# VHH binders against F-box protein At1g11810: the designs that were tried, part 42

Target 1, 377 residues: F-box protein At1g11810, of Arabidopsis thaliana (Mouse-ear cress) (q9sa94)
Amino acid sequence: MTTTMSTLPVVLVDEILARVPITSLRSLRSTCKKWEASSKTNLVGGKATARKSSHVGFILIGDKICSMKLDLNGGDDFVDTSVNQVSAFDGFAISQLFHCDGLLFCISNNHYSNYTLMVCNMYLGETRLIQNRSLFESYQNFCSYAFGYDSSKNRNHKILRNNSVSGGYEIYSLKSDSWKDLNVDLEKSIHLWRLGSVSLKGNAYFRVIKVIEEGVWEYNLLCFDFTRESFGKLLSLPFESLGDEGEGIMVISCVRDDHLAVLYQRDTLGIWISTEIEPNKVSWREFLQVDLATLDGFPDVFIAGRFIVDEEKQVVVVFGQETELDLNHGNAFIFGRDGYFTSFTVGDAPPEDFTSYVPSLVSLQIDKTGKRKARDD
Below, E stands for the ipSAE of ESMFold2; O stands for the ipSAE of OpenDDE; V2 stands for 0.75 times the mean of E and O plus 0.25 times the DockQ between their complexes.

## First folded at step 13 (VHH; framework vhh_8emy_2)

Design d21 (from z3 with S52R; at its last look DockQ between E and O 0.59; V2 from the best seeds 0.70)
Fold by ESMFold2, look of step 13:
Structure d21 (fold): chain B 377 residues (1-377), chain A 123 residues (1-123)
Amino acid sequence: as target 1 above (377 residues)
Amino acid sequence: QVQLQESGGGLVQPGSSLRLSCAASGFTFSSYAMHWVRQAPGKGPEWVSSIRGSGGSTYYADSVKGRFSISRDNPSKTLYLQMNSLRPEDSAVYYCARSYEIHGEVYTPFDYRGQGTQVTVSS
């Protein structure tokens, strides 16, 4: 008798195998994007109607995916949060989460240590399994992933995978439901962070290091262009990291769906927002600079993780990384100008990832706490 | 300049043990995460085990958990793989590799410098 033959509950397999008609999603999203853009104007750019600022997205706490609504209020109790576990993923241990174009790309473990790659439409409550090649099934934990789409009429969504073990690249197309090998022209001195890419307007942005000589490196930014299926040139950063020898921390985030933001932490916490961002061109403006040493009551050790920029309130929300050392402080911080900061707690464990979501189609479903019921068989 | 040299392989019977070594030189050994990777004939490379630069955290592929143990001795710049209860499917060339480790995160791809050491488990 082999228990391996029955690895998943039948109901959960059906939910994973549900698939979204990709063509129809673009039509619905286009309509809801117009509504969502009007809502953003009322929230971030309005007068009295913009007093409250809300952020909706998905957060990874432990190995569970949760929806999150974060309200930044005026007054004494500046932050109000709502976190709800997404029950559709209860049978999975999620290790990585990517968002692009209203879709989530998730990497999860089964109880039998198999890795499952899934693309989910949270608005429709539908899931599509991405079939692995046999070449990658034994070492997919050591792959760097990126999720995006090309500029075709109906946006063909794609997944890039870099195999740490072999150094090879391959790309998956949702349209063709297939992987292909990809020969990339990337300097050997450039190393990708295994867990880190951010999708913006169909392309993926990686935090990378460029090795200048043995043991000497600096952070850089690198775009993968899903239309050309190639990397761009190294993009300039608004800060210098040479000589920091691993003390500096760089984090990348999106602001709405049209700007990239970068955080650099050493003695100060600096946040910049892109004014132009293309595969081979970037321009930056400063958003916030915080001297952490001047903050009375700030914890002795803080390492920045993922972050959210709120342009209306002129603050950043920064989740802490793996150093919960002081129970008097939460696992997330809000920083503002003139030394303002406060802390709060999300979930029962340190947040591991956050993907801000602002497309109107998925936001409408998550706000109602209603995902689609299981798709009819 | 940078060198990694694997040793300790051989031909053994199922159920036997072997201890692999990887001698490192030409770089600050403790600043890198270290890995064991194996490749059987006609197959792609397979990740086996990893260890942080400090030696504090170890990771294993499911196929070897409980049977293999990775360790490192930073003063002697040596990486080890203790392989117990060997099976025919463990037969492969074993390579050690390094990767940058920054704030506990591994950067890719792995960097191989050696010729590997052959492990054969048969009959």
Scores: ipSAE 0.651, ipTM 0.848, lowest interface PAE 1.1, mean pLDDT 75
Fold by OpenDDE, look of step 13:
Structure d21 (fold): chain B 377 residues (1-377), chain A 123 residues (1-123)
Amino acid sequence: as target 1 above (377 residues)
Amino acid sequence: QVQLQESGGGLVQPGSSLRLSCAASGFTFSSYAMHWVRQAPGKGPEWVSSIRGSGGSTYYADSVKGRFSISRDNPSKTLYLQMNSLRPEDSAVYYCARSYEIHGEVYTPFDYRGQGTQVTVSS
């Protein structure tokens, strides 16, 4: 029997699929029906066992979206990193990148006097450009965005944004392909991080500050529930962060698709992972504590920007934030237990965002009837 | 108390220049991103320009890009907007506003704005 692609053992197919770059998954689907089926069953939902040891996702470097594979299984050189620019975004200067449920939400400031919002399904090769309500809608550079989905059967993906000037909110629905005003009450003392939120299980979690008095604030976590289309209560953090300009930096990230992680950097680097997380409730477990002053080779000036938690390896990868005051030149640091510390270079600049990627079958196509094409289960 | 006071507005002809100032008091000026917004009659507020706390990065709406220049003097706690090549459509009340900036990250929304200064561009 001549071995064809369609006659390959399922185990081998799975291995192949696990090794295929995320940007090539679309092409792989076209190989044969069997591979397509396997891709749908094994890749969608994170069941691909082979990817457990690597972090695969998208990153924003400068204004370019890149795919990244981070392998932390290497011997002494713990890190094998593959970064490739994603051609699908050629011609777009990307300012922000969000991920939710296998979809990318991108904000581009290219060619158009106005920001272009787009949602992409990289697995299906679909892109939807989101139109503004009116030609006169001025895009504010300082709006905060969130990307999530509701609990409906087909998961209606939605985008939340605020108006930085008025303080109002708008919400876009993929299903309806429309914006609406959202009347949500948020305390005036609460300010959202401009670069948006982290999506987890359909909800979005914002890094926020609560202003206590002029010049005095504390970090908090705030959830936006896309089902209820409302903000939750301020969620307690596992550290104290009351301060002023001297306060530490808080960063949030997802641990796969299951948990939220928080990083707090001051004199020490602390990482906590949520054990339970809901719009109005969160519990934390400590994952790692590092005394930065004890680490040889750690820079004097470093501000954490993004981070990845590897629970299997029990390490945290921390990317620096590029600020006007500090250029991290693409350096990343890996922290582990028992004083484990190493560094590597990702590129010319630190990634502004990292998102783990799991393929999605969510179609972005709008039928002529205005109905979202249902997920072919 | 946080105070922002705009000045420098007036009636000018198209093509002319105007320089707006915003005097800030009651807070650590350099620790905040500062913004200009404008509101024309019958329209909602429009973002015009922003500058980071350090003054190193500036941002402009497309409608004013190349014509307007935002700057700040942190020691004097003053924000400026140089407006060149003014157009009738630039007519509005101009407000300065602030937003928190922490470790180089800006937060939203703008929490304070001044009373505004009227800019009218008319032939």
Scores: ipSAE 0.835, ipTM 0.936, lowest interface PAE 0.5, mean pLDDT 88
ESMFold2 (binder alone), look of step 13: mean pLDDT 86; pTM 0.873

Design d22 (from z3 with V106I; at its last look DockQ between E and O 0.42; V2 from the best seeds 0.68)
Fold by ESMFold2, look of step 13:
Structure d22 (fold): chain B 377 residues (1-377), chain A 123 residues (1-123)
Amino acid sequence: as target 1 above (377 residues)
Amino acid sequence: QVQLQESGGGLVQPGSSLRLSCAASGFTFSSYAMHWVRQAPGKGPEWVSSISGSGGSTYYADSVKGRFSISRDNPSKTLYLQMNSLRPEDSAVYYCARSYEIHGEIYTPFDYRGQGTQVTVSS
């Protein structure tokens, strides 16, 4: 006798997802509509209240997707937050979250330890399961993902997948509902962070390291161009990381869907915003520089995670990675000019990631298979 | 020059145990995450297990969890895979690999340098 382990068939995964309650999708759609309308309330009744700046999106807290609204006010109540777990994703343990063009791409486990890939349009209440190429592939592979679209008139949304084990690349097209092998021309000296890329203007940007010689490396930025389906050249960074002995921390985020921002932390916390960014060109301007050692009352240990730039208020909101709570500070920090900082708490555990959100009318329905029609709300 | 040499494979019966070794040289062993990957004939490579540079964190594929144990001895620059309760489905060539680990974050792809060691489980 032999004992074999089997993978669940694709049809079983589709059956489970197809049973997501319509009321859950409607509730999620109404939340997205409320966010779209909320930024227009600053000038109610013909009189302005104290100017506020609002950031809305999704955040990962303890493998759960939560909706977040972050208001930065100009008065005594400078920061106000609203964080709510998104019940439509109950029963999934979300490990990665990407936003592009108003769509969310989510990676989750199920109770069989298999990975599920899905793309969601929260505004339309549509969800699309991304089918795997073969039942023979292990979902336990270390895969790195990116999400974007090409420059065609009606945009074809695509998912790039890199298998860390084999080093191979695949690309999925939402239009064709299919994966294909992708031959990339990427130097062996370039290594990508396994869990991270951000989408900007349809392309994906990766934090990478360039290995100069054995054990000697520097941070770099690399774009995957979804129109050409290829990586560009290494993009220059506005800071030096070579010779930091691996102590510096680099984080990337987007600003208003138009610019990339980069954070570099050592003794100082530096934030730069791109003034020009294309697959093979980048220019930077300094946004904020904070000497952490000069901040009275700042925690002894702080590791920067994902961050939000607010150009109007001239501050940056930085979520702490692995930061422990203390009596004087929360798990998120706001830094500004002239040594300004404050903290606040988001959830009961350090947040893992944050993506801004913009509503979209892009349909996810598949024309060659049974379709789920959008519920009118 | 970076070297990884796998050893310890063999032909065994179901239910047996084996201990694989991977001898590393030419790099600062403790600065890298280490991995075991296996490949059966006619199949793609399959991730088996990973361990952080310090040895403080270990990870396993579901198909081997509870049966396999990864470990490392940083002074001797050696990675191990203890394989218990072996099954015919575990038959494969086993490879060790390294990856850069920076602030606990793994960079990809995995870097393989050896020819692997064959494990065959048959009655």
Scores: ipSAE 0.713, ipTM 0.871, lowest interface PAE 0.8, mean pLDDT 77
Fold by OpenDDE, look of step 13:
Structure d22 (fold): chain B 377 residues (1-377), chain A 123 residues (1-123)
Amino acid sequence: as target 1 above (377 residues)
Amino acid sequence: QVQLQESGGGLVQPGSSLRLSCAASGFTFSSYAMHWVRQAPGKGPEWVSSISGSGGSTYYADSVKGRFSISRDNPSKTLYLQMNSLRPEDSAVYYCARSYEIHGEIYTPFDYRGQGTQVTVSS
C-alpha cells in the first residue's frame, strides 16, 4: 500500500502538525481532508501537546510582522529562535499588532495618508480591511486600541479605540462591520498607554496610569469588557508604583491566554501572574523576583518592553524597549530562579510586540447579505 | 496650575511661513509629550504634530509632513511649530496640548490644551 499523505497515521500527522510553522498551517490544511480535519481537531483542543515547550507567535520588528518560534532549553542555556517575516503583510508598514482568539489586528501606516486597520486570520488566510470613520481618522496615531470579543455564541470580535483629544471612544464590530460611538465613563485622571492593550479571554487589559496630582501618578490595570462594552474598575497591582519620572516601568503580557502577567522593573525585576482575573477583580501570585544589580552582564541601561513567561521552564524572557539610550539592540534576556541569567539576540532590533498564537477558525468573510459567515461547527 | 499659551498666529498668504509658539507653565515640561492640534471652522479637531519629552521623536500628520516642523525648548518650556508653505486648508485655530510620557511611552488622552491661536491662510 503506497503511503500517501492521507494514509499517514494520525500520530504522525499530529507530529507533523506540531512542527509546521504557523505560517504554513494554511498550506497544510490543503494537503488533504484528513489533515484538515486533524488540524481542526488539534486546534479546538488547544492542547497541542507538542508545542508546550516552545513559544510560537507573531512579533513586530520595525514595521514588519514576523513569526517567531522560541525554544527554551533550560539545561544548557540554549535558546533556539526562529524568526521569519510573514509575507501576508508585504507592502504594509505595520505600526501596531494585536492578537485575540487567533486573530491578528494590525494597524498599518502606509506611506499613503491613511492608516489602515486590518484583521487577519492567518490560519484561514483571510484578511479584512476595516474602514475608518472620519471622526477618528485624524488621531489614529495617538489612539489607544483594544481587540476583544463578546460572549455571544459566535464571539463577535470588536475593536475599541479612543480619541486622544476628546477622550471619546468608538467600537467596531466584526459582525456588523461598523463603528459606533461608545459612551463610556472613564475618570479624567486615568490615562491609557498609547500602544494599546493585551487581550485575554475576550477582554482587553490596558496599562494605565492614574494621576494623583500633577506629575504624580501610579500604574494600574484597566479592563475593557467587550460584552458589556464598558470599563471595569481599576485593578490593583501587586506592587507599589506611585511615582514620577523616576518610577519603574510596567509591562503586561498574557500567559497562554489564561492569565495576565505583569512585569515591574525598577531596581529589581518583578513578575507576577494573575491567579484570577475579571474585569473588576484580580489576584496575583509572584512568579519571579530578580535583583538586576546582582546579575553579571546585565546592561546598565535597560528598559523592559515586552516579555514572555514560561511557566514550564520557570523563566521569563524580556525584550528591551528601543530607546535612544538603549545600546542593547535586539538583545533579550532570560531570567530564572536561583539567579539564572542568560541573553540572546533576536535581531537588529528588539521586537515591539509579541503575541502567542493559537490558530482560529473564525472567518472574517462577510456574506453577501452582510452577515458574518457562521463558524462551521 | 497647568497653563499652555499659544501665540504666533495671524493672517498670511499662501506659500508663506509662520512660526507658532506655546508657552508652558505649571508642570515639568520635559516630562510630557507635546502636541499641536488644529480645528477649522465646521470641522472637528485634527492632530497636526507631536514631539516627545526629550524632543528626540517627532510625529506629523500626513497633511503637514514636509511642511511643518515641531520643536521644543525645554529650558524655556516652549513648544514651537514652524509652518512652511502654508495653504488655505491650513487655516484653523491651532492648539498646544500635552500628554503624559513615561519612559518614552506616550499616554492618552491629551489632558491639557491652550486657548489656541488663529492661523488664517488667504490670498
Scores: ipSAE 0.823, ipTM 0.929, lowest interface PAE 0.5, mean pLDDT 87
ESMFold2 (binder alone), look of step 13: mean pLDDT 86; pTM 0.876

Design d23 (from z3 with V106Y; at its last fold request DockQ between E and O 0.60; V2 from the best seeds 0.75)
Fold by ESMFold2, look of step 13:
Structure d23 (fold): chain B 377 residues (1-377), chain A 123 residues (1-123)
Amino acid sequence: as target 1 above (377 residues)
Amino acid sequence: QVQLQESGGGLVQPGSSLRLSCAASGFTFSSYAMHWVRQAPGKGPEWVSSISGSGGSTYYADSVKGRFSISRDNPSKTLYLQMNSLRPEDSAVYYCARSYEIHGEYYTPFDYRGQGTQVTVSS
């Protein structure tokens, strides 16, 4: 009558993926389907039957890709996390990680100038090296990237690259296996965050600044439309950053792969979620506002990094950047309503020596309402 | 007006050293990341080295790592590139450039570049 409480089938599948070379992942596809069926049956065993507020994905800790499961389904203070390095990438020092359409786009930094670009399908066990142009090998440290797909019937996946030196753009098509120069007409006053963008519904969204005059700028949001292969217009943010004189911190994340979320940090931490988002249109709703100055025991020095929105528990999980110096609080925080906050630790690995520590969470699609019941099939 | 003025180039023999300087004016120098870029005839521009606004973080292209050293003196608004063990393939016009840096995060593209200083290493 007693169920096996130590079994976490979803975590076990991730552990197998983390220990198998990328070239061997195809041999596990039928095993993953058996694991999926078995884990759905195992989930009926009276424990973990409801997995609302469960977040699963990949995160970059230092220069290593890790799988991560974050489970908030316990009591108010409950946090259950599992982080495992993906051993299939042990031969690579990953400096940037993007997720789109169940694919990972990885940039491996082999000492600054000889980047390896690759796209991985972890479920199918497929890896594709992206042919790099010889002219750009020395520039890859100062390129901005985006990963997405167009609206064609079979979704042609594409990589956008901006070269910081020339200001030029180029786009790679997985279907044609080739790069082409792209003539985009952005105002010279617009500057993109170099280390990345987030993908949503095939398009990429950038944190940008719009320079008003020398030394005076404001945050904006900009979409690259991979179908039209062009940028949209600047998208309005739900907060004013002009006049903060560079003190504010803006972060972008996705919510359930269908909405964008933005975080803006000053003495308050504000989180908004898009109600509409398209290359040329955005609408926002407020999700959470936290007055950091009123939180007893919260560290004085905190810079928000990647974050996760949990609408069910009405909380936000925020990973700190490398400036988190207080060892008593861990490297991640959960903020909620009415001044609620707590902290936890994700990993002990130091940030990458040459870039900012940038955790990336990729969620595998899991039905958080429930699971299929067993039948005669 | 943002102004960047490079100096210190010249004709040298292989194995020699040079020190390039870049004098900056018209902006709050310490608030920006600074970069060295070079361009040889018939080639596109090539990133060489970068330094954070505080001077605490430095980055180098593989072709120059171990031979070049970037530094800055924020009170005098001056960027430097110490180039040791010069090779003929280092011959180029060298430019200093700046980019926005906000909370340690770099933005693209580089928005200003100087007129350059010629470095020629004889074959």
Scores: ipSAE 0.730, ipTM 0.881, lowest interface PAE 0.8, mean pLDDT 74
Fold by OpenDDE, fold request of step 14:
Structure d23 (fold): chain B 377 residues (1-377), chain A 123 residues (1-123)
Amino acid sequence: as target 1 above (377 residues)
Amino acid sequence: QVQLQESGGGLVQPGSSLRLSCAASGFTFSSYAMHWVRQAPGKGPEWVSSISGSGGSTYYADSVKGRFSISRDNPSKTLYLQMNSLRPEDSAVYYCARSYEIHGEYYTPFDYRGQGTQVTVSS
């Protein structure tokens, strides 16, 4: 009996699906009904156990979206990294990348002109272009964005954006395919970092500064609840970050889909992971503290941009921001317990906006009635 | 106290040039990104241009790109907008505004703006 793709044991199909690039899942699910079924089952049942040992997701390098697989295996070859440009975004210069619940929200610009907003389901191969309201097209360069979903049965995904000039907010709903003005009460002393929003469990968390007085500020976290369509209270950080006492850099990241992590860099590099996190409450545990000055080979000039926490390996991977210095170009550093330190190169530029990816069955199609077509599970 | 004061506006003919200035005081000027915004009668505010604290990065709205040039003099704490090839549609009150910039990263919203200077382009 000739072995065909359809005659493969389910166990093998599952193994294949777990090991293939995330960008191949769309094609593979279309192989046959059995593969499609296995693919769906793996998505719903969380059985993609094999992928749990690696960090798989999408990143932004320059203006290109790439898939990244990062394996931290330890030993002499501690890092196995695979980065591939995603062809689905060819022709677009991507300036920002957000991820929420298996959907990608991308902002494309051509030299800060003609902004295009798009939401993409890579698994289903669907893309929705979001029409901008004409009045706000000119403000895109300084808008802060957030991507999340509400607690409705079908998870209505939404986009929040801030108008830098007016201080107003707008919210887009995938379900209605429309923007509306959002009346939110945020203190004037709170400023959002435009690239600082991270999606976690449907909510978005912003890196913000709270201005205490002119020229004096501290970092905070601010959650936007997409169910209530409101901001929470400022969430306290596990470190002091007054600008007048030494300006550090704060970076936020998700730890898988369960926790938020914060990195604070000054003379030392500190990483904390949330133990509990809600729109109005957060608790932290320290994960790692590193004295950067004690590390041989660490550059004198480094600004953290993104980071990945591996709790299993007890290490943190830190990517730098784009610098004019060649020495820091595309370099990443791994910090671990007991002074573990190593480096590796990621592409031609440091990655931005890394997020762990889990495929989604959320359809982006709009039915003829203007309603989101739910794909029959 | 933070102060921004715009000047240089006026009535000009189409095709003419104007140079706007914004005098800043009450804060560390070089530590902030600066912006020009404009508002025409009956319209909402429109972003025009932005410049980083160092002046190394500049940004323009499509409507003014190639015609307007933003610059700053940090020692004198002055922001400029050179407006060339002015058009009737450029008529508006022009405001300078500031926003926080930390480690080269920009924050929103703009927190202060001046009283504005009127620019009228008419034949």
Scores: ipSAE 0.863, ipTM 0.948, lowest interface PAE 0.4, mean pLDDT 89
ESMFold2 (binder alone), look of step 13: mean pLDDT 83; pTM 0.850
OpenDDE, look of step 13: ipSAE 0.830; ipTM 0.933
ESMFold2, fold request of step 14: ipSAE 0.728, 0.701, 0.672; ipTM 0.883, 0.870, 0.864
ESMFold2 (binder alone), fold request of step 14: mean pLDDT 86, 85, 87; pTM 0.879, 0.878, 0.889
OpenDDE, fold request of step 14: ipSAE 0.854, 0.857; ipTM 0.944, 0.948

